# VH-VL binders against Protein ImuA (imuA), part 12

Target 1, 244 residues: Protein ImuA (imuA), of Caulobacter vibrioides (b8h429)
Amino acid sequence: MEAGTRTPTPVLSFGEPSIDGCFPGGGLPLGGWHEVTGAGLEDETGAAPAAFVTQLIRGLTDRKGGAVVWVARRADLFAPGLLGLGFPAARLIQVRARDEAETLSLLEDALSTQGVAAAVAEAEAPDLTAGRRLQLACEKRGGFGVVLHRRPYGGRAGGKPRLVSGSASFSRWRIAPAPSGPPPDDIGLGPPRWRVELERCRGGRPGGWILQAQEAGHGPHPFRLVSQLADHDVAAAEAGRRFG
Short names: E, the ipSAE of ESMFold2; O, the ipSAE of OpenDDE; V2, 0.75 times the mean of E and O plus 0.25 times the DockQ between their complexes.

## First folded at step 4 (VH-VL; framework fv_guselkumab)

Design g21e (from g21 with light chain A31E; at its last look DockQ between E and O 0.01; V2 from the best seeds 0.00; counts 0 for: pae E 12.5 > 2, placed apart)
Fold by OpenDDE, look of step 4:
Structure g21e (fold): chain C 244 residues (1-244), chain A 122 residues (1-122), chain B 111 residues (1-111)
Amino acid sequence: as target 1 above (244 residues)
Amino acid sequence: EVQLVQSGAEVKKPGESLKISCKGSGYSFTSYWIGWVRQMPGKGLEWMGIIYPGDSDTRYSPSFQGQVTISADKSISTAYLQWSSLKASDTAMYYCAREGYDFWSGYYFDYWGQGTLVTVSS
Amino acid sequence: QSVLTQPPSVSGAPGQRVTISCTGSSSNIGEGYDVHWYQQLPGTAPKLLIYGNSNRPSGVPDRFSGSKSGTSASLAITGLQSEDEADYYCQSYDSSLSGSVFGGGTKLTVL
């Protein structure tokens, strides 16, 4: 008799072939950890990336019980904003860390804890060793982890988080805000949109998209595809990063 | 084939110490949590705790915290449950079980040992 | 005084449909944690019967089905057979206890 196993790695489908096809398993791997960075000023404020991650996690929590652990050195997480995205704030456990090392340690602990649906940590740049530890933590409980890269206050404007090219993360994302469209049924700002770049995917391929937040109840997926970025747009963005 | 084989029945007196074992085979022992479940005579199942043999991370039920010790020796694919001082109320069947996992379904016990009967009487 | 509440016993005749309820609370089933079911035949160790509310491991007949709604779950057995006579336990996770929890168990008698 064979019960459920961790093989193959479970995935979160975006419901879009152009996105899911970038992943070898047909979706975002859930038994591992991922990196999310902001573009430009978002590296410091982290608002757009945090919102993106929140929306992603909402997609998980709609289907899975358990707490969401959010580890940060700053107490600037805007809970009402998360609620606005339909995130179950009552399931959110915010943990304040003293420093980078504690942040990563707390993330590892969260990932190793039963009853945690997802764990997010705002960190600068985990090194290879830390990345390995995170991977082991994910394997230990089959957890879903996100490292949200944020620059510390007063950090050197030019300090690109050393995106350690050899990080053990399953994927790396770069998130920027995108202009929102009009709401279909109301006057005002539509749901948030992001310029989303998948920079790296283990065993997969990169891609770029404009994604819009999908409201709860409007479908099984947390995002709606607005448009696909052309390859040249992705390349241009990379070039811009070299001069920034 | 995944198997969990537990040590034999034990007959003890109150105050004695005891350590029972659960040996896993047919799978990567260090990659799965092992739990212990108590079943008192004629009663239901009680979750006692769980251990990850890979690093010996151990979690206990509040009811069993400090009452028992769960450990593992990954070199011989064996988990242990031990008492420092047995009580008559510890008389029960004890099962070890492998904790299976599905991301969406959560954690469940997919394979069980045959059980170890512990009898504590004066 | 199990965290999850089950009827102590249910009975049915061969060929009938029986259901076993498992009632939880907002800290377990109601919080969105899935329910799993185990069958324990007399004198044997428990066996996984249902995982993730409604999934059957290989080898489990389709006569067994599970469901969850609100703070409760249910195990249904159709076409009851004599070999189904056993104790059945539901299991979930409880956030207040930070651990797995079992129901009190239900003894199923086949008349």
Scores: ipSAE 0.597, ipTM 0.843, lowest interface PAE 1.0, mean pLDDT 90
Fold by ESMFold2, look of step 4:
Structure g21e (fold): chain C 244 residues (1-244), chain A 122 residues (1-122), chain B 111 residues (1-111)
Amino acid sequence: as target 1 above (244 residues)
Amino acid sequence: EVQLVQSGAEVKKPGESLKISCKGSGYSFTSYWIGWVRQMPGKGLEWMGIIYPGDSDTRYSPSFQGQVTISADKSISTAYLQWSSLKASDTAMYYCAREGYDFWSGYYFDYWGQGTLVTVSS
Amino acid sequence: QSVLTQPPSVSGAPGQRVTISCTGSSSNIGEGYDVHWYQQLPGTAPKLLIYGNSNRPSGVPDRFSGSKSGTSASLAITGLQSEDEADYYCQSYDSSLSGSVFGGGTKLTVL
């Protein structure tokens, strides 16, 4: 039996009609790649977007096994923080790339590799050629790809922008931290929450939500919906703003 | 809200040094590139270079490398353009501009200073 | 000369349509970098007119439009008015220079 693009691509359902209804297939396709950026003018850390991505992909290794490859541009990802979200350390392979070209090459290679369920790379913006290669790699093995965006002038070796209209990614997300409260009867600590904006989805529609981390083993979905954002609460209209 | 205020006009002689300033307010100064643009009398805009005040990453147009120094003092939200020895050909209007970025829209100069006229004559 | 090429001047009568071209190369517009446009009214600093090829900032009327195709971009002004008399500059990023580049500018004269 031939593996690859002839089988339907699995989806990750959020379990909420207001979210799943944004996607043509009723969920986020797993045999494709997606873009995630930080939100807010003053947010200079990548912690909230990285944590969101970690939570999003955690179930892939629990359900199907396999590894997650994380290609870092900087040595600033704190692996114990990822473990605090319930991500098993034994399934994480972290690689540091020297520049943008190496980052994208490693991401493509990881997505093409047997035993890799998902791969994340901290990259600027893949050009159309790189994006097409990422999509083909995802289709080959049904892998789930994520590009976690960094500022284009943030590093000397890889600081030039690469801007591509009509990107090959399935979806583009903008993520900020959101306030959380403890569960009733618990001391002071609640599950992480995010302000999550779906800015673009191929063949679908945008949306915005407050999502909370779902505890591992308490359901098939990575998040629980806290609230849906109203149109006037979404910050998508001002193109002159910059991620912090 | 966002504002770039440049230092006042300068009249100098050839060989003198000069440092002009661009003070940013109403935004996180360390989170945006600041560029410098020259406009010689009756001529067009020329990109001179750009600095990221957060880490002082500085890049120059080849035409201006070694001719000027771009710097920033993030403690007072100010970028600088500096000459060690002015020439008459440095007579021009100099603008600072903030470079905005959005993944889908690209890079563009979204806010401009009012300009600093530098006149160099003997 | 300029990395991005613009005609030095363009003219039109009130109500007419004019276009201003911006031609680049494979290291800038042809590599997929966006084109931005700036208007400089006489005696003033430049202001952002079009960004991301075709987006208008708040306050820029619909009669200004931008487009990009291949290695070139175009600014179109319809319903030309006397206050449109200005210099217009295109701008992009060039990977070979690792920096921003401007066109040489186009002086629009309203007859």
Scores: ipSAE 0.008, ipTM 0.440, lowest interface PAE 12.5, mean pLDDT 79
ESMFold2 (binder alone), look of step 4: mean pLDDT 92; pTM 0.938

Design g21f (from g21 with heavy chain S31R Y111S, light chain G32D S100Y; at its last look DockQ between E and O 0.41; V2 from the best seeds 0.00; counts 0 for: pae E 4.1 > 2)
Fold by ESMFold2, look of step 4:
Structure g21f (fold): chain C 244 residues (1-244), chain A 122 residues (1-122), chain B 111 residues (1-111)
Amino acid sequence: as target 1 above (244 residues)
Amino acid sequence: EVQLVQSGAEVKKPGESLKISCKGSGYSFTRYWIGWVRQMPGKGLEWMGIIYPGDSDTRYSPSFQGQVTISADKSISTAYLQWSSLKASDTAMYYCAREGYDFWSGYYFDSWGQGTLVTVSS
Amino acid sequence: QSVLTQPPSVSGAPGQRVTISCTGSSSNIGADYDVHWYQQLPGTAPKLLIYGNSNRPSGVPDRFSGSKSGTSASLAITGLQSEDEADYYCQSYDSSLSGYVFGGGTKLTVL
């Protein structure tokens, strides 16, 4: 038996051709790391990008055993979002880092650890050297990683556009909240929604969508497509939501 | 063809040191973890630890931490298991095994060496 | 002493079906870690038989099948043949030990 022989590259399918078609492998590759940042109104809350990452990871952990390691420098504000999305807290290992270098080092260590299904770090953009080390760690254990961009002193991930070329990450995503979906049976708030932009995908193409959280056990995919956004240039508007 | 070839059987006395080897071929030696597994006479398999030869990242079972040393020499595609002072209770068959990986199926030993019998007696 | 519990032995006649159980705990199989199976023929090294609960590597006959439920896993062997006489081990990952764990092994005798 040979390593990698006759085994397709593992992907996480969104179940939507307009999304999966952006990736050369037909879905989000699972043997690397990705970047997620906030956009638009996230300057004030910062919760929507973290909730998006949580939903994405839950889709993976519904099929894969192991811990989820979440590294941050500040008190974790995403716990309410995790509980609201049904993510099991027993699998979550939260690690507090002292500075940016330790944050990235802890992410690298988690990605190389046998019992870890996925790892997330709240950090600034890693430089090319640090990003390459993250990719090597993913290749060493086949791990899945996310860098959630947050300012170390601001308490939020995004709101400011990022222009990075030559990143070692496989993809980069820009996330803003979108108006909630219809509530089931008029009880409470509807499922969370996000304006989701794939800014860059290695070997693929950008795209944009409105996605809604898929309930646990309601299907094999973490999101439901609400609508597809037009060309990426339309999503560059600073203040307005396209479907507000 | 992936092969793991181990060093030959050893007969030792208590207190002696020993280093046994596992040479990998037919694959990229530095890109796969190599584990060591003990099988005492008439007993089952016990995981001892694992090493990534590319950077020497080494992890031990709690039962074996401090009892053995796992190392590798990537220039000759060889992993090692070493005792500084053997005990009679170290009498066992020792296997090396390469760790395979599938994202959805986890980590498992996909190729095994033939084993090295270590006998420790007066 | 084995972290995963297997029956010490099972037996069956040629052509019959046998199953070998592997019982873990909440820190291994119960934490949804995968179960792998190894066959050790008399006088030989272990060989991968089943990985990821139910997958067969190339060269393993389809009369070998695996399953997992709750904190336990099972290896089924149908159409028993004399060459199936071996020791069988399950293996998983244990979060409390931060490492791999094996079952105690099951000796299969073909009558």
Scores: ipSAE 0.473, ipTM 0.763, lowest interface PAE 2.8, mean pLDDT 83
Fold by OpenDDE, look of step 4:
Structure g21f (fold): chain C 244 residues (1-244), chain A 122 residues (1-122), chain B 111 residues (1-111)
Amino acid sequence: as target 1 above (244 residues)
Amino acid sequence: EVQLVQSGAEVKKPGESLKISCKGSGYSFTRYWIGWVRQMPGKGLEWMGIIYPGDSDTRYSPSFQGQVTISADKSISTAYLQWSSLKASDTAMYYCAREGYDFWSGYYFDSWGQGTLVTVSS
Amino acid sequence: QSVLTQPPSVSGAPGQRVTISCTGSSSNIGADYDVHWYQQLPGTAPKLLIYGNSNRPSGVPDRFSGSKSGTSASLAITGLQSEDEADYYCQSYDSSLSGYVFGGGTKLTVL
C-alpha cells in the first residue's frame, strides 16, 4: 500500500448489497459530507434522524479513533440515548453555535482538525456556497461530515428546510422512525428502527429500507437490514412531499 | 516522486530574524498539509505546526504558538517557517514533512525534507 | 518531556528480535488514536516506518511490525540487521494538547 494516497475514497459498507450497491464505491463515501433530514411533520425534533446519524457514526468510531464533533445551536443532544446505542460519549464534543453561519463555520473547522473522526452539524438550510465550502473542508483531510437538517427551535410545522442542491453533498437521506421489533434476549422494545430513504447519491442511485440498529459488538456494521422498501413506496413518499 | 527540498543551513545571532523554506514537488502541493518538526541537538522530534497550502489554514502546537510563523506560497509550492527574533535555544534541525492520510489510519508524515540546520550563537 | 514514553535505548544481536515500546495515556493512545512509527538513520531525516498501528509503507520489510493495545504500542523488529541501527520514534495524537505528539525516541544498537 502506498502511504498518503486518498484514492479510492474509503467507504463504510452496510454489509448489504441492496444498500451498498446504491453507492458507486460499494458503500457510503467517507471522504465527504452528507445530508440527513427528518421525514414527516411529526419528526420536528429531529430525534430519529439524530439517532440514525449517531448509529452511523458509531460504526465509524468503532474502527477509527478521534473525537466526534457535534455542532448545534442548542445543546439538546440526549447523551443517555447516545450511550444506549453504544456511542462512545467520551469522544463526543458538543459545540454550541450562535447562528447558522457559525454552525457551518465550526463544521468546516472540525473537518479540518487532526483529531476529529467525524463532524456533525445541525443546520437549517445550507446553500450552494456553504455546500461547496463543506466539500472543500472535507477535501482537506478526507473528513466525514454530516449536515443534519433541523430547525434550531423546533421549526414551524409548515416550513421545510431548504435542501442543498444534490451536486454538493455525496448523499442525502430522509429518516423516519419505524416500529421496533421484539428484542432478541429481553422483554420490551427492541433496538430502534428507521425508515431510511437514500434520496440522492452522487454517481449512485436512490433506495429505501427499514434498518435496525446493530448492537455494539454484534457485528462490523452499524445497521441491520430489516426489509427493503418497494419502489412504489419510495415514489409515494416523494409524491407526498411534493404536495405537502 | 514526492520530494520536499529545504533551504540550506543557517548561522544566525540572537535577535536576528530568519525564514527557512520547504519546496514540494511530485504531487499536488495545495492538497496536502505540510508540517514542521523541530529536533534539537541530540534530542527527539517535536511537532511545531502544520499548514494547508491550498488556503493557508494553519495550526500550531501549543508549545510553539506565537513563537514561530508558518506560511506557504502555493504559486511556487513552498512552505515557510520563520522567526522574528531568534534565541540560542532555537538551535536545532528543522524538518518539513508532508502529512499523509488514510481514513482508517489517521494522519502521519509520509514524506520528509532533508532538514535545515539552524545555529544561533553569539 | 515527551508525551509518549519510549525506552531510551535497546540493543540486539544480528538475527534477533527486538521490541520498542511506546506508552501513552488516555488522551492519546488510550483514546484510540493510531500510532505511527518513524526510523531515523544517523545523520538523516526521519522516514515513515509504520502507519496506522501496523501498516507498512511500500519498501518497508516485513521484519518490521507494529501493534497497539490499551495505552501502549509496540514496534517489533525480527531478524535484526546492522542497517537497522537507528533512532525510532512513535507518534500519535493527543486530544488534551490538540496536537501531534512524538515519543522520546529509542536508539537501537545492533551488537
Scores: ipSAE 0.716, ipTM 0.866, lowest interface PAE 1.0, mean pLDDT 90
Fold by ESMFold2-Fast, scan of step 7:
Structure g21f (fold): chain C 244 residues (1-244), chain A 122 residues (1-122), chain B 111 residues (1-111)
Amino acid sequence: as target 1 above (244 residues)
Amino acid sequence: EVQLVQSGAEVKKPGESLKISCKGSGYSFTRYWIGWVRQMPGKGLEWMGIIYPGDSDTRYSPSFQGQVTISADKSISTAYLQWSSLKASDTAMYYCAREGYDFWSGYYFDSWGQGTLVTVSS
Amino acid sequence: QSVLTQPPSVSGAPGQRVTISCTGSSSNIGADYDVHWYQQLPGTAPKLLIYGNSNRPSGVPDRFSGSKSGTSASLAITGLQSEDEADYYCQSYDSSLSGYVFGGGTKLTVL
């Protein structure tokens, strides 16, 4: 009845029913923010989660114009592998933050800025108040936000698992590297692969997969499904989420 | 029905202050950005700035930063454009416009006010 | 004055096709920001005609269509009618200015 009622949130499809079926809208919700972390402590210091996030955002940039803002406290976030799969490097804006509070503040500002398609911050999990501000920022500009839980360069910050307590994110992912596929021409290494676990999704269900990167121009989706993880792995991830 | 209603025409002298208004109705005022656009006589459209009434987040074009103030009162669904000291060069039609809500399509104005004519002369 | 370049005028007879160009740069249309089009009838406020390069709002006839390629966009009007006589503006976003940018406007005359 009321003119100006918001339409349902658009989604970013993976083009794979086993993944898209985990989300109530048939894909990863846009206009919101998501959490990505390493599957173990060693993964939190590695490049695999950042490479996964970069590849995911490439899929968004194929359909939506605008800048991608990457906020981190260190200057060495670029590795050749992060941009090697046809990511539009000219759209990437790197911002160095002084501390955790500035990192989240810069993420919020980027997400509420017109002309920004996506923003990533390497940060700790926001509390509920910060999470609500990030959600509002995403809704204001239709932005796609990622909080990448990553340990500082130079080692592990601590051995205690992160507890999930009142996160306002739409989804949370755990990423580990997986052995690369065979190269198409038998030279070098094949495209990168990840063990990808969707730990939770608001209104949806968890899942797990081995995904391989797709080069730009090989279709509209940034990943190809290699295999779906067994039910026991998904059940274990769900049980782990309750302990946090 | 989405409607933006602007305040009436103004005739001012250089150095005077002015605040014009834009009242939204027929939609959730706090959930949409409101922009201001200037059109000088016989000239084209120039974007001045925008505000999100829900939290008063305000962004200005570089040309208008410091020249005007944009504000909003969400309790009465009204956005404002204000000058502390008018110049003859501020003579123009001023439009408010609501930014459309679409995640895939860029940044556009889907509804416009009727305009407020501001004439500044000695 | 304007960041996006449009021809100042275009004309056609009833029933003809006219095309209005909008040329940008690498910081706006060339950066894959969408192009939107507005129609301004004499003495009235602008009205959204095309958004997101090629989408029509409810109530806009299919005689109006938009396209975008590289650093440029075009508005096409087929089956030209006298009521189409108006000023037409393109609009995009510019990353260098961090804001909305408009074309200078094109006056369409229907003879």
Scores: ipSAE 0.415, ipTM 0.755, lowest interface PAE 3.2, mean pLDDT 84
ESMFold2 (binder alone), look of step 4: mean pLDDT 92; pTM 0.941
ESMFold2, look of step 6: ipSAE 0.329; ipTM 0.715
ESMFold2 (binder alone), look of step 6: mean pLDDT 93; pTM 0.946
OpenDDE, look of step 6: ipSAE 0.657; ipTM 0.854

## First folded at step 6 (VH-VL; framework fv_guselkumab)

Design f1 (from g21f with heavy chain S105G G106S; at its last look DockQ between E and O 0.45; V2 from the best seeds 0.00; counts 0 for: pae E 13.1 > 2)
Fold by OpenDDE, look of step 6:
Structure f1 (fold): chain C 244 residues (1-244), chain A 122 residues (1-122), chain B 111 residues (1-111)
Amino acid sequence: as target 1 above (244 residues)
Amino acid sequence: EVQLVQSGAEVKKPGESLKISCKGSGYSFTRYWIGWVRQMPGKGLEWMGIIYPGDSDTRYSPSFQGQVTISADKSISTAYLQWSSLKASDTAMYYCAREGYDFWGSYYFDSWGQGTLVTVSS
Amino acid sequence: QSVLTQPPSVSGAPGQRVTISCTGSSSNIGADYDVHWYQQLPGTAPKLLIYGNSNRPSGVPDRFSGSKSGTSASLAITGLQSEDEADYYCQSYDSSLSGYVFGGGTKLTVL
C-alpha cells in the first residue's frame, strides 16, 4: 500500500465552529466528492439543493481558480438564479448527458481535467463502484465533486433516490428550503435560506442548521449561520427517512 | 525525496519500436500525474501527454495523439513512453515529469527525470 | 512555433536585473491559467523555478520572481549571477488545445 500524503488536505471552511467542527479537518476537504439531496419534493425539482450547491461552490471558486462543470441530463439549470446568488457564470460549463452512466463518466472526466475547480453532476444514485471512481477522480487533482441526487425524467412513482450506504463520498447532505428573513433596510425577500442537514461525514459527525446565503464580498464564507437545529430534529428527520 | 529516474539513452534505426521508462520514488506514484515532454536538439520543450498511474487515465497533446503511447505500471511505479515505428524526426531528449498542484488551481511539473536521449538514424 | 512567445535571448551583467517576457493569448494566459517557469541549465533537465505565477519552490532564491498580467507573464531575475546562465521556459495551459503549452524558451547569457 502506498503511503498517503503528509500534507493536510485543504478545506473549505464555513467559518462557524458548529459546522466546521463536524469535519475532521475543520471544513469540507478538497480531493473528495459529496452527496447532496433534497427533502421531499426537492428530490425532484432540486431547486433548493442546487442553489445550496451553487452557493457552496461559489465559496470555493472565490478562492480557487478554474471552471465549474455542471453535468445534467436535464437542461433546466436556472442560470439567472445562479447569477442572483453571485455565482461567476462565466466560469460555469454546462454539460448535457444522455443517461446516468454518461453523467457519472462526464463528472469523472471533469474532475480529472486540469482547470476545473469543481464539478457537479445531477444523478439518481451512483453505486459503490461509481463512488469509488469518483473518489479517485477527485484525488487526481484535488478536485471538489458533488453528486446532486435528482430523480430522472419520468422517475419511478413514489421512488426516492437510493442513497448508497457506505459510499465513498466524504459527506452527505440533505437540503430543504427555509423561509427567508427580511433583508436589512429593504422590504423585499432577503437572501435565500436553507435547512441544511449533514447526514454523514467521513471521520466526522452529523449536524443540522439553518443557513443563509452570504453575498459575495460581504464575507469570506459562502453561508451565514442563522440557527442550529436541535439534535432531536435531525434525528427525527433521519428516522422519518429510514421508515418513510 | 521525490525522484524520477529514466531509462538510458537509446540508439535506434527508423522503423524500429521503442519503449522508454520513468520510475518514480519518494511519493505515492498512483496519486500524481506523470507527463512526458520532448525536447528536440537545440529546441524548446514540448508537452506530449500525461498519465495518471492510478487508473491509467491518459491525455495526449493533439500534436502527439496517435504518434506515441503513454502507459504506466503502478506495481513498479513506472511510466512508459513508446513508439511503434520510430522516425528520424523522433530524435530528441525525452523527459518525464511529475505534475504537482495546489489548492488555488495551479498545475505544474514539480519534479523532472534526468531525461532519455533517443537517437534515430539510418 | 510555440504557443507562448518568449524572446530568444536576453543578457545581463552580474548584479543586474533582467526580465524575460512570456506572451500568450486569450486561450491560455488570458484565460486566467497560471504561468509557471522552468530553468534548464546547460546539459540538465528542466527545474521548476516559479509556479502559480509568482510562487517559489523551496530552494529557489528570492532573486527570482514572477508576475502575470493580462495575456502576458514575466520572470524577473535580480542580482544576476553567473550560475543563472540557462534556458528559461514559461508554461501554461491552453483551453483551445486542451493541453499544456510551453514558451519557446529564452537563453539567458551572463556577460
Scores: ipSAE 0.062, ipTM 0.666, lowest interface PAE 3.5, mean pLDDT 88
Fold by ESMFold2, look of step 6:
Structure f1 (fold): chain C 244 residues (1-244), chain A 122 residues (1-122), chain B 111 residues (1-111)
Amino acid sequence: as target 1 above (244 residues)
Amino acid sequence: EVQLVQSGAEVKKPGESLKISCKGSGYSFTRYWIGWVRQMPGKGLEWMGIIYPGDSDTRYSPSFQGQVTISADKSISTAYLQWSSLKASDTAMYYCAREGYDFWGSYYFDSWGQGTLVTVSS
Amino acid sequence: QSVLTQPPSVSGAPGQRVTISCTGSSSNIGADYDVHWYQQLPGTAPKLLIYGNSNRPSGVPDRFSGSKSGTSASLAITGLQSEDEADYYCQSYDSSLSGYVFGGGTKLTVL
């Protein structure tokens, strides 16, 4: 907010009170970055986290927008399936990085570049310093950043678990696939669905939902709510009271 | 209200240095890019470059890289365009402009200064 | 050498409709970068007229409209008035230059 004004912070609203109510501003802030990881085993989650991120980014750029930059180290992440998500081919820029440091540097550069509306990097969790640089880059252009974790963040043999507290990201999400049903009156598979957990957000609360992809061109909301996951907020509140 | 107020007209000789200014007010000066645009007499608009005053990140058009220096002093909300050695071909009107944005990828100059006429003659 | 091409001039009688074209390439408009339009009245600074291809800022009459298709954009002015006599510039971003590009400008004459 600018000094002395009540201009709303720009946000991506999910259009669902149970989701939007988790965020202090009523949605995901633009001009910030977010973390997304798979929940469960990699074979079980498959491509669901990447598909969720793609749907989220499409919701940001559905009407108009600049380029979307997608940074990854593996060539298989340039698969034609990314182009089938409704971005014009000229808007999607796929970049292959040689290592983790270059991945994060390219993400930072993309987010600070004129004409880039959103950028995604497939990386391990950034440290606090790298995360702060990403936040500053997002603020310069009002861009939307995503770090898509390829591997679980955790301990090594003989090492201690890394604490993710103090991350500069606005939010962290855990994503798994969810069963889709056939659409009414149609033959075949219904729209994709995800089990979605908001693990953390700055100044807000966690939550969990089953979300379904919303059709392209039907407004700025990327998902439809199928159901809210039971007892997540109650369990988190109880645990917080017991641990202080 | 967003305002960009530029320094007054300048009459210079070739080889002299010059620094012209653009003072921003009515908004958070360090949170928006400020660009510079040249308009030679009777000609169109040419983008020269842009600066983010928050960290001094500066980008130049290839045509102007090495020809001018763009800078900012965030403590007084002022951006600058500077020549170390003026040429007669630098005679032009120079505008500063603030870059606005929307949420999905539009970046446009939403506020312009009044212009600074620079005349370079022997 | 303008990266975005505009006709040097266009004219129309009061009340008529005129259009001004802006033709780019695959590194700018053809890459779906937005096109913005600026009006420069004689002796004044440019003023934002259309942003994001088709949006009007507050205070711009609805007789000004913009559109974009393929590698080109168009500014339309309906109900032409004598005060519309000005120079008009399109502007976009060019990824090969990593910067902004303006069209060469179009002088609109109201007959």
Scores: ipSAE 0.005, ipTM 0.499, lowest interface PAE 13.1, mean pLDDT 79
ESMFold2 (binder alone), look of step 6: mean pLDDT 92; pTM 0.948

